# VH-VL binders against q95uq1: the designs that were tried, part 3

Target 1, 197 residues: q95uq1
Amino acid sequence: MSDNHEEESNVPAYVPGKHVSVDQLKQQDAEDEALKRYKESLLGTGVHAPKDDPRKLVIKEMKIQIEGRPDTIYPLDTKELIKEMKTKPFVLKESCHYKITLTFNIQHDIVSGLKQTNTVYRKGIKVSTEKHMLGSFAPQALAHSVTNPRHGWEEAPSGMLARGSYTAKVVFTDDDNEEHLSVEYAFSIKSDWKSDD

## First folded at step 1 (VH-VL)

Design Pb0 (framework fv_pimurutamab)
Fold by ESMFold2-Fast, scan of step 1:
Structure Pb0 (fold): chain C 197 residues (1-197), chain A 116 residues (1-116), chain B 107 residues (1-107)
Amino acid sequence: as target 1 above (197 residues)
Amino acid sequence: EVQLVESGGGLVQPGGSLRLSCAASGFTFSDYYVHWVRQAPGKGLEWLGVIWSGGDTDYGNEFTSRFTISRDNAKNSLYLQMNSLRAEDTAVYYCARGWDSYFDYWGQGTMVTVSS
Amino acid sequence: EIVLTQSPATLSLSPGERATLSCRASQSIGDYIHWYQQKPGQAPRLLIKYASESISGIPARFSGSGSGTDFTLTISSLEPEDFAVYYCQQSDSWPYTFGGGTKVEIK
């Protein structure tokens, strides 16, 4: 056993979360698809929904606000922009104060109990899984906005072990366990801001 | 236990297309993102691209227009579609398992030769 | 893209000798460097992760060090099976890149 091997033993490289057989998993996927088809058959409540866009959740943008620095905005309203997200890592200086705002539209019908699950990885190890309840949202002309944290700021980690590259995956689901969107992104924690920022 | 096996390599003419496969076993394939890495004869390793567990892809800049990575989690399989092949694409192509930062398991490689 | 420069290109040594292999990055990459061993006709094998972290099943004679731009892989006492090509790889930013390799050969 070498240094850091104990951490690896506590957080295995692969995540053992499959409690079902392949057949059972396919049956769960079929049930999720049936629920999705059912919801797609529902009519919107008083707001025009684009007839050729089946999405219920449309992220318009993600805004990263860092205290004392200009806002960074990522447009995410197309599949292409969502795919590009993981190729455009952002930088957080250690101990900086930050918050993230999502601006989005809901289409077709009400989404009840929208929640996000954000899993962050570092050095092949899952370092955090945070689940945040965002709320219930109806179709409307104006976009919804949700900021995390809702009050104040989050503080970026500090120290030699905290510095480095991270990857993350955020998944948006609702009370019916319907998955609406999955986004993968990357960021780094550095001792100082890049000179070209 | 963990095994990755590439197949589909061979001789192809310049301008041709070829599809490589990688069969995974011994682990829960759908939980991992996986990479393609190539190595020209007598040369070093070159990262080609990755496919994330959800199906999204990322490529080296040189490969974006000619190569497509896909996966079929039900079949525990990874694919590389190669189009408009050139002599400089001659290489051994490896699939490799990754999670974030490094490649912990590699396949044996499959040889692609682009020649008239 | 981050360029990794490995030196020397070839290192000629005898069994029992210490080998030191260098990898230099074109910009600071923290500790996001990993080392691989490749023998002729075989796939690469992971030796060291995150500059200095050990891999289960890899002999203790292999060690890594460095931070920022300068990294070293050390083999404390060469065994016959250690004569191979060694590659460094960075994961600080996309695209991932590899060094050109150092061949450790018998003198």
Scores: ipSAE 0.000, ipTM 0.442, lowest interface PAE 16.0, mean pLDDT 79

Design Pb1 (framework fv_pimurutamab)
Fold by ESMFold2-Fast, scan of step 1:
Structure Pb1 (fold): chain C 197 residues (1-197), chain A 117 residues (1-117), chain B 107 residues (1-107)
Amino acid sequence: as target 1 above (197 residues)
Amino acid sequence: EVQLVESGGGLVQPGGSLRLSCAASGFTFSDYYVHWVRQAPGKGLEWLGVIWSGGDTDYGNEFTSRFTISRDNAKNSLYLQMNSLRAEDTAVYYCARDSFEYYFDYWGQGTMVTVSS
Amino acid sequence: EIVLTQSPATLSLSPGERATLSCRASQSIGDYIHWYQQKPGQAPRLLIKYASESISGIPARFSGSGSGTDFTLTISSLEPEDFAVYYCQQSDSWPYTFGGGTKVEIK
């Protein structure tokens, strides 16, 4: 298959999500226009950000959803929680179906063209980099939610070469190249969910 | 079955540009990292850079400003764009496959680039 | 970057003799070392991966050992086709680096 995430893959450093296509970018441009109209409406409704918190992007949580298993949720709304993220690795079983959801607030101003760059490492060696356009988002009382993949599930790699421990770094930027956040996390690909003696 | 074939080498003047190609066959090209490695006459192997399966690139420090790696998965092809060439860039250029094992299991036969006046 | 130092630069031996080639890393790299053979006019060929793991199609006389900073490639009994240049390569950190090579000559 031509879709990178629909192809059978034995790639050890699997990065969830797809590169944004030209068609997807055109769709997001239309969404940006809709958000500009919505922004003017929303800013008149009494939605207020704390004046003492200069952050435009506040990640509330990252949720790892695995088909047939309970969700794993990482709160990320403080700098301390973000710093501790990489000490709490999650586990993916070979060939499991998973998806990752980010829940976040936008404060102060619209963030246009929010994108993430996710780089995965194995024992210090960079093994993949994926870039995803998330869209444009306005300040609002309810948190925004973005799931990767947008539809269906991603399949974890399988095989002796895919098993092991990984670290990753995700960086969030916008159309103005402003860096909003950088998060390091860790995960492992294992043959089974349970430890067997 | 697995095969990598480089082409595009030749003689260029200092300051000139050249594009090398590497044609892959016998495997699903889009699933692999692919690297460029060069070797000056009578010298050792030098890693130049890599393009990941997702399309991102990384280079050795001395190559970041003058060399660009790209790929065309529909054509099973890897490219190296070389600009502002210097005499010290004279070398055989190899493409090599990396199956996310961080070593080079298959290599092309190399293409010679000579930079001289 | 990690520097790999191979020694000796040249090793002169006769067929049937044991060859021992050394590769030393400037910092600990675990077992992230791989060995290649290169004959004149040819591309390199993978011999050993991850310090000691065998490669299908490579004769059993080739073996690797070591961990951390000191690594060895051993050819138990040299055949005529084994006279070549040998390179070590590390994959512990970026950028990837190669050793300077050891030339194994008939002399």
Scores: ipSAE 0.000, ipTM 0.439, lowest interface PAE 15.2, mean pLDDT 80

Design Pb2 (framework fv_pimurutamab)
Fold by ESMFold2-Fast, scan of step 1:
Structure Pb2 (fold): chain C 197 residues (1-197), chain A 118 residues (1-118), chain B 107 residues (1-107)
Amino acid sequence: as target 1 above (197 residues)
Amino acid sequence: EVQLVESGGGLVQPGGSLRLSCAASGFTFSDYYVHWVRQAPGKGLEWLGVIWSGGDTDYGNEFTSRFTISRDNAKNSLYLQMNSLRAEDTAVYYCARGSSDLWYFDLWGQGTMVTVSS
Amino acid sequence: EIVLTQSPATLSLSPGERATLSCRASQSIGDYIHWYQQKPGQAPRLLIKYASESISGIPARFSGSGSGTDFTLTISSLEPEDFAVYYCQQSDSWPYTFGGGTKVEIK
């Protein structure tokens, strides 16, 4: 590595090359709706930022929905709950159908191009890194909600290689590459819901 | 020179056993997880298994009972123990390097041919 | 596991022609697809990483495109040394999987 200084700051957040999936492109419609909702909020309703909470992104909860099973809900609206999450892993049966919903508030100012980068580890080795565009969101009294996948279900991996314990780290950033939040969590993939494998 | 070199292939009768070796040089072998990949004559690539930098192993479902992957970091070597061999195991066996910082196979050996026939 | 389907199984072309090879994933994998070239009697050689990123030492006539489930490897003008089998590989999730391969052969 060599020394390098910043050339210019008046540039949109850099997104290198083709790292946008078809699913992420479909999510761009949600960004347009979020921006429309923001403008409507400015025109029709005043919004007051909490003076004693400097956070721009506050995750109220993460909900894991598995087809045919009760929802698993993690409240995440405090730093203590976020730190505790990795000690409470959830279970996915191999080949099960699932989806994850984040419910959150935006505070103080609009967040443009909110993105999540999710990195999964197994046995200390990085297994996958996935980036998803969530959209642009405005401060408002009612929480925002984003579900992945946006439609239908995601299918959990199967097979002996897929089974086991995983840890993951998700980082939320925006179009200005500002990091808003980092959360570590854990999960396991098992052959059946109540088995040890 | 950064390289992987396989050895130990040959002709084996059905039901026999064979141990393949892969010698690593030019890099810190103990820092990497490494894979075995095979290819039957005229067929595509098939992933067999991996041994992680910490020594744990994972295999494709078909290989769990008959194949064992091990490593000896002091000798910079990777091994594949093959038992109860069948005609369908006839293939070129490659060792390949995976990296925690890379999502692809960045280094391959030349392969060693295993022929299971009577 | 993620299944990769390559098509066609065989492309019969002449030098100078454009080759277009397809790889389809059973589920969305973003851009976590990589392409390899294998010549007879040789180990695979990495050509393209992350769907479209170039590899040092690989001729500019090789390019990749696509995202999500549909990916393409393009050889803009075939040279004699390009007649080989090409494989796609996904790295979105474990286990890593390969496509069945596309053989590019001389017509």
Scores: ipSAE 0.000, ipTM 0.418, lowest interface PAE 15.2, mean pLDDT 79

Design Pb3 (framework fv_pimurutamab)
Fold by ESMFold2-Fast, scan of step 1:
Structure Pb3 (fold): chain C 197 residues (1-197), chain A 119 residues (1-119), chain B 107 residues (1-107)
Amino acid sequence: as target 1 above (197 residues)
Amino acid sequence: EVQLVESGGGLVQPGGSLRLSCAASGFTFSDYYVHWVRQAPGKGLEWLGVIWSGGDTDYGNEFTSRFTISRDNAKNSLYLQMNSLRAEDTAVYYCARGSDILTGYFDYWGQGTMVTVSS
Amino acid sequence: EIVLTQSPATLSLSPGERATLSCRASQSIGDYIHWYQQKPGQAPRLLIKYASESISGIPARFSGSGSGTDFTLTISSLEPEDFAVYYCQQSDSWPYTFGGGTKVEIK
């Protein structure tokens, strides 16, 4: 929400790659020791996706961390929970320090060049857009996590004009421009914390 | 100036269908969540459903099987398709803007359009 | 669904008097309550959001309070244009619901 938000990506240039299935990856690179070790570290033992779940990226939760306050966690592993989180906004006090973490699993195939776009709206009007290149992720049992900002804290704005209700949309796409997930959430900036926060 | 204008209301026979429209102006329609709310003559307000900026919909429990909300962002328009209409569906139907739908209130409303279901 | 009960159903007062309108939720909803005014033949108008937050363009005589299950809309000194029906609305849970309304009428 900061006015000093950088418009340009601070991530290195990305060269588009071709998506490869787990089985194809194993077959093509069986003789390369370094690549074999990389595959084994990413895929792990027992990496199996449900046959009836075609999703390559499965969001598990969104965590709001505010310096000096308890974490707020939104479970997001069902479509109903993703819709419901829109009606459960979190509150940020003016000038507080915060960060947001998304936790997800990758299924079926390696996702190459995963990008996160987070757009914030006030009264439906776009206030800011942040884009981050997250890298490539392989299927594994342990969930992946990405935090924004990557280091330190983001500071909530202050002042009468900054107070009010906000909505945001985070979208995950890959180097083939396939959209894997979109999640909408809400928050408010207020002069003080609510009693139940 | 933000405006919402409903149209398409009228008299319809029980069991019939009707499509209501809501024309939006004065704001970037595609960025907003929009709702339908109805009010029977002499009665209170009843929330019918919402369509998100991305096109997903949610409805009140009694409306899920007979009513469908849709939008056309290129035309700045919101629609309500009503099927299998009953006498108890007689009401003024309002469209309402909820840029803060995720926080849950309606900041602008249309004037409403009257639907009468009678034989 | 969450049921909102407004009381009284009708409030008869004179201009200049203080009006106090109640809205009670069937379960705790924090501060996810909003208030609207409706005049005959007109669409509702938002007065108060999140129990107590003011709305630009709404006169200062309107205020809201409460949390949990019990909420109040107060009009400190009634003006002639304030005689209308008032509705509370909750946004804590789907589906969104409205109270039955309180009619503020002239004595």
Scores: ipSAE 0.005, ipTM 0.448, lowest interface PAE 12.7, mean pLDDT 80

Design Pb4 (framework fv_pimurutamab)
Fold by ESMFold2-Fast, scan of step 1:
Structure Pb4 (fold): chain C 197 residues (1-197), chain A 120 residues (1-120), chain B 107 residues (1-107)
Amino acid sequence: as target 1 above (197 residues)
Amino acid sequence: EVQLVESGGGLVQPGGSLRLSCAASGFTFSDYYVHWVRQAPGKGLEWLGVIWSGGDTDYGNEFTSRFTISRDNAKNSLYLQMNSLRAEDTAVYYCARSYDFLTGYSFDYWGQGTMVTVSS
Amino acid sequence: EIVLTQSPATLSLSPGERATLSCRASQSIGDYIHWYQQKPGQAPRLLIKYASESISGIPARFSGSGSGTDFTLTISSLEPEDFAVYYCQQSDSWPYTFGGGTKVEIK
């Protein structure tokens, strides 16, 4: 699984999944080696979800990490905090190296094939759409974490066309096309961290 | 013994339709993601699309309007419905599986392929 | 989409020689690269997953390395059965894509 960058030693193992209940997964035939290994990787799932919270996926926070700069953390575990995110834009310097980490809990059942679709807009015009597979995750007391990119850093665009203000919408779905979360956020690409530009 | 066996290929005229099947055996079919990959004569591999264990589908951008992937877990079968076929669709069509944990989204078992020829 | 470029297109070698095959991605894909072997008239066979992870039943002479954008498949000493076309494939993002292939042929 893991050929992660040294800085990413705490990143959870990548586990591609299928949509099954915890009880179904534990009861499945051990003859299938793939299923046996999958069950072993996800063992420790005997958690009790709050009965008043029907969510399967609860995002706790989004962390923006920029090489050589302090982390920016957005708590996202309430609807109010999710709505506030678009009012708190972050800044990326041209060509900076960055990565984004999501910390989340899974409740009630295994979420298999969790993926994110990120659509970026400039002045209301769609400029890109990207899809990334995050993996499969089981209910557990300790939060899961996923970092994009999984290895190394993403490089921010550079040049005259890249500079400016952006908005984005990220949607999290699973193998059953269940939408778990939608977040709108904003960011700017600038020539320097200390510039008014 | 894990096996995937494609069938349904043949000669079809441009604008026609064809349905391919892939029969799976030797594993719990309903727990796996299954893919269609095609290869035109003398050319490389091209990923067409996937159907996830829950029945959702994702396709390569060129294929979304003309091709539909479906599955029947009771019959351990995968299908590809092909419509509005063009000469450019002439290829060997493979089904392949990916299992959830061990290989990720790599394809550990493939069928032998079935040839589709679009010609008039 | 992510474009994978394989080089060389053709590699002509004799049995016993080392083969080194390259796959370059148009953007960073971490280690989400997998390698396949295809012989004429046959389906592809998985050789290496996640850049460097071995597959049960695949001979130890096959190895993979690399991360980010540059990846290599190495066959330490070619056997007669290794003359085939080799493809890399990325699974970092959709749509999944394959490289154009490298044909390893006998000299």
Scores: ipSAE 0.006, ipTM 0.534, lowest interface PAE 11.1, mean pLDDT 80

Design Pc0 (framework fv_pimurutamab)
Fold by ESMFold2-Fast, scan of step 1:
Structure Pc0 (fold): chain C 197 residues (1-197), chain A 116 residues (1-116), chain B 107 residues (1-107)
Amino acid sequence: as target 1 above (197 residues)
Amino acid sequence: EVQLVESGGGLVQPGGSLRLSCAASGFTVSDNYVHWVRQAPGKGLEWLGVIYSGDSTDYGNEFTSRFTISRDNAKNSLYLQMNSLRAEDTAVYYCAREYYDAFDIWGQGTMVTVSS
Amino acid sequence: EIVLTQSPATLSLSPGERATLSCRASQSISSYIHWYQQKPGQAPRLLIKYASQSFSGIPARFSGSGSGTDFTLTISSLEPEDFAVYYCQQYYDWPYTFGGGTKVEIK
């Protein structure tokens, strides 16, 4: 599913204050109200996280798009749904073209340099590790969305040796070396689609 | 009233097997994640494993080959099958319901003693 | 696996005193830590969830704080019923783990 090399960088946009919290940014500008209001406007402050949810990164869903097939959507906005991911494998046909879109909210503070490390296993043996830079994101009402690859499609492996069941673990970290989330999922590579796939 | 009640503990010889039961009331086991946690005498809590709402399971690394978690939805109960028991498996075994990441409801525990 | 280290192992205090219990994670776990109280012969009881949020019915003297790797459970003024063992637990990553516990005992 991924190459064993350094992450590709596809940062979509600059997010102001990516190395400081929203509160620190406001504090820094306390003596200049116009600049403070401008920065608050850019950051979309005023969005309040649910009282009992301390998460900085809330993944709403992961969408698996396969060329010529309906999208498969995994809602992931609760820890329960995240734990169920590995019991709901998706299927990739040999050489099919696919891409994965992650839709998420950021809560509490700006997350700068959000990146994912995806490690794939086959029968407990690590077969690949790849890193992807997602970007820097601020708390806001509208969910953020990142698609990998940014352009075009990723191609699933092919051949008798590639076919089989896989598990994967993706870990989300940021420029401050904070780990936000870990998700385990599963998938299979098959020679052809079945009607129930 | 939400409750979990464990049963099935007792004395078992090394190498033996034992099945623990955990009966739920006030909620549906199949709609929840339920964990097994054990505690050796005078020691701390140790997470053993979980059964998810979809019947898949996970176990701590030391338990994968010897312990199996299952459930019977008709009886609103879950089970822990313990095989190849060792003296170091002597502990109180708790079942616990997960509610939004935390273990909010625990059973009273059932004691398993592995001794000759 | 993520290792949680609780300190001190034993805290000897008198009723009315403040208790401060530490839990340190071997890696950052954001705020995905919960605190439990266990009295002798009883099952654990959930006190604090997500590092700082009190569970329903828990007295206001219990509070939690921290994020990343360093977490604290505070009992502002010990009552006789508070002398117990306290455990932290992480839900950030599999396998889930507990700390070794801190016993709060009468001086």
Scores: ipSAE 0.000, ipTM 0.443, lowest interface PAE 17.0, mean pLDDT 81

Design Pc1 (framework fv_pimurutamab)
Fold by ESMFold2-Fast, scan of step 1:
Structure Pc1 (fold): chain C 197 residues (1-197), chain A 118 residues (1-118), chain B 107 residues (1-107)
Amino acid sequence: as target 1 above (197 residues)
Amino acid sequence: EVQLVESGGGLVQPGGSLRLSCAASGFTVSDNYVHWVRQAPGKGLEWLGVIYSGDSTDYGNEFTSRFTISRDNAKNSLYLQMNSLRAEDTAVYYCARELDYGDYFDYWGQGTMVTVSS
Amino acid sequence: EIVLTQSPATLSLSPGERATLSCRASQSISSYIHWYQQKPGQAPRLLIKYASQSFSGIPARFSGSGSGTDFTLTISSLEPEDFAVYYCQQYYDWPYTFGGGTKVEIK
């Protein structure tokens, strides 16, 4: 998934890098009409989160797209599905082209500077760490979607990384140093796909 | 009213097996997550495992091979099957409810004591 | 696994005094911490959910605060029935874990 060098994803323009509530955001904009208009456009559709659901980040699904193969979709909007993720590994052929799309909702407050840290292990040994800045997101009815890489395809490892089983942990944090979610998943790198893969 | 009542505890020999029951009333077990938590005498609480609304289960690492959680929806009850019991499994065993998106254990049973000794 | 460290292990106080109990997580867990009270011979009882929200029917003297890795349970003025063991519990990531408990006992 990653080389030795930590990568940063492209980040779209977003609100200032501090966490604020929807009400606070509107109040802060009282003296600046242009910024107020811009920030209000991010809050266009209101949503009401369940009172007993404190989550600010709800991942609906993770989609693995491999060039020339069917998509693999993991629903992740419940705790049991997140836990089961690691028991359902996906397969990558050496040097195949792939990309991963996350579909998610934000609840309660704007999340500023949402970032993910993905760490990959083989036989318990850390082989790579990759960090991506996803941006800032507001609560809204429609789910947000972020694809990595943003353009083109990522190439699966080959050569120096031996074929075999891998595990990974992705952690989502924000500019307030709040950790929102941690997901563990598994995958295998093989020399070729089986006919039933 | 919501109630959970554990039963089936007792004295068992090392290496033996025991099946605990947790009878639920006032809610439907298949609509909720239900956890097992144990507490050795004079010790703290230890999370054992859970059965989710979709029937999948999770366990603490040390429990995976010896303990199995199941439910009987017709009887609105959960079970904890305990195998290859050891002296260190001596504890009070509680079942506890978690509402979907609740993330907290809002109702607990009173517990049932399991003693593993020769 | 996420380790929760509660301190002090034992807190000896008299009725009417303020109790402050700490729970520290080995990594950030946002607000996914809950507090339970356990009296001898009884099942645990939920007091505070999501770090700071009182569960239904819990007396106002109990309050919770904190986020990330550092959490506090406060009892503003101890009543005789409050002498018990208190546990924090995280539900941020599996396996779900409890702290070792703080015993609040009469001086």
Scores: ipSAE 0.000, ipTM 0.480, lowest interface PAE 14.8, mean pLDDT 81

Design Pc2 (framework fv_pimurutamab)
Fold by ESMFold2-Fast, scan of step 1:
Structure Pc2 (fold): chain C 197 residues (1-197), chain A 119 residues (1-119), chain B 107 residues (1-107)
Amino acid sequence: as target 1 above (197 residues)
Amino acid sequence: EVQLVESGGGLVQPGGSLRLSCAASGFTVSDNYVHWVRQAPGKGLEWLGVIYSGDSTDYGNEFTSRFTISRDNAKNSLYLQMNSLRAEDTAVYYCARDEGYSYGDFDYWGQGTMVTVSS
Amino acid sequence: EIVLTQSPATLSLSPGERATLSCRASQSISSYIHWYQQKPGQAPRLLIKYASQSFSGIPARFSGSGSGTDFTLTISSLEPEDFAVYYCQQYYDWPYTFGGGTKVEIK
């Protein structure tokens, strides 16, 4: 099943209840220093970010899942890996079923209304633009994960006009129109898989 | 040519203190994350801590209260201040470069300096 | 903390043979693993980063694979200079941890 823009309004939103709850527990415990230190250790390990890394959004990886084939994983947590992404294209067979999962961390503060805009080009010509609301996310030790489509699979195009090389640019922004990350990548649509694909 | 050279190791008594140095050449320490990693004789590698490009630091839980990492940008050098040393701290100590956002991609290492804690 | 278990502890092989070294994580770490080689009396040397990407200047006989909890370092045909200890290291979460190492020794 295809993703469409109308489903973006149904994406789960961040609820800051856990963060507020932890702060409340720490605040209520002014007379027990040992318990305060224990709560501080739990919070510290859960909200720890590398110092002097200014990023609020860190994409750990992009995973391309194709029905009946092994997953392809692109680590994207460094500047060099992001820059190299467009030189390492993935292959989609005509009409294959696929989905893409992003695994990411949020650093420093809550990001509200995180959204992605994905624009696909063929021979320099814009062929599609798709926008997805991902939700609101807080810093936490466990990485967040979002899969598109949310349900089922996307289907790759077919036909002689669909075959060829594509480039794409995905931009991540939030409710304040802050641009967090831009990634360029490439893929091709082919009539069949190669043995090394 | 990137090089890291550790120095300051030696014999120290239990409860003593020692400061190790790591001199960098071929790159600027303030532009990179730099880590300290140790290895006890015949044992494996153990991560100690890191200093980030803005002088902030993080440590493994066993080291937070006894060890301090700092740098001198004018000398392009890194330091590890070690306090309340124990026999278990006997090890070769390495400094290793990380390109900031690489998060533990230790692409260049020093030769190491030996610290022996015994009476 | 994330524990990395390397197996076998010691691998006895002859030059020309294929070496396969395992590293298993106590939880899923996706592809956030690096591999290092250490020869006696020397500092460690980065071989493979991000599970499968060769570091600059590393011979083609070294390759890495795996994802999630199970990772493998392969040396397709051992050269005399490859007899060393190999360590895996995760950077998925703090604190950073290394495996216990696999010693590749001459049979």
Scores: ipSAE 0.006, ipTM 0.478, lowest interface PAE 11.5, mean pLDDT 80

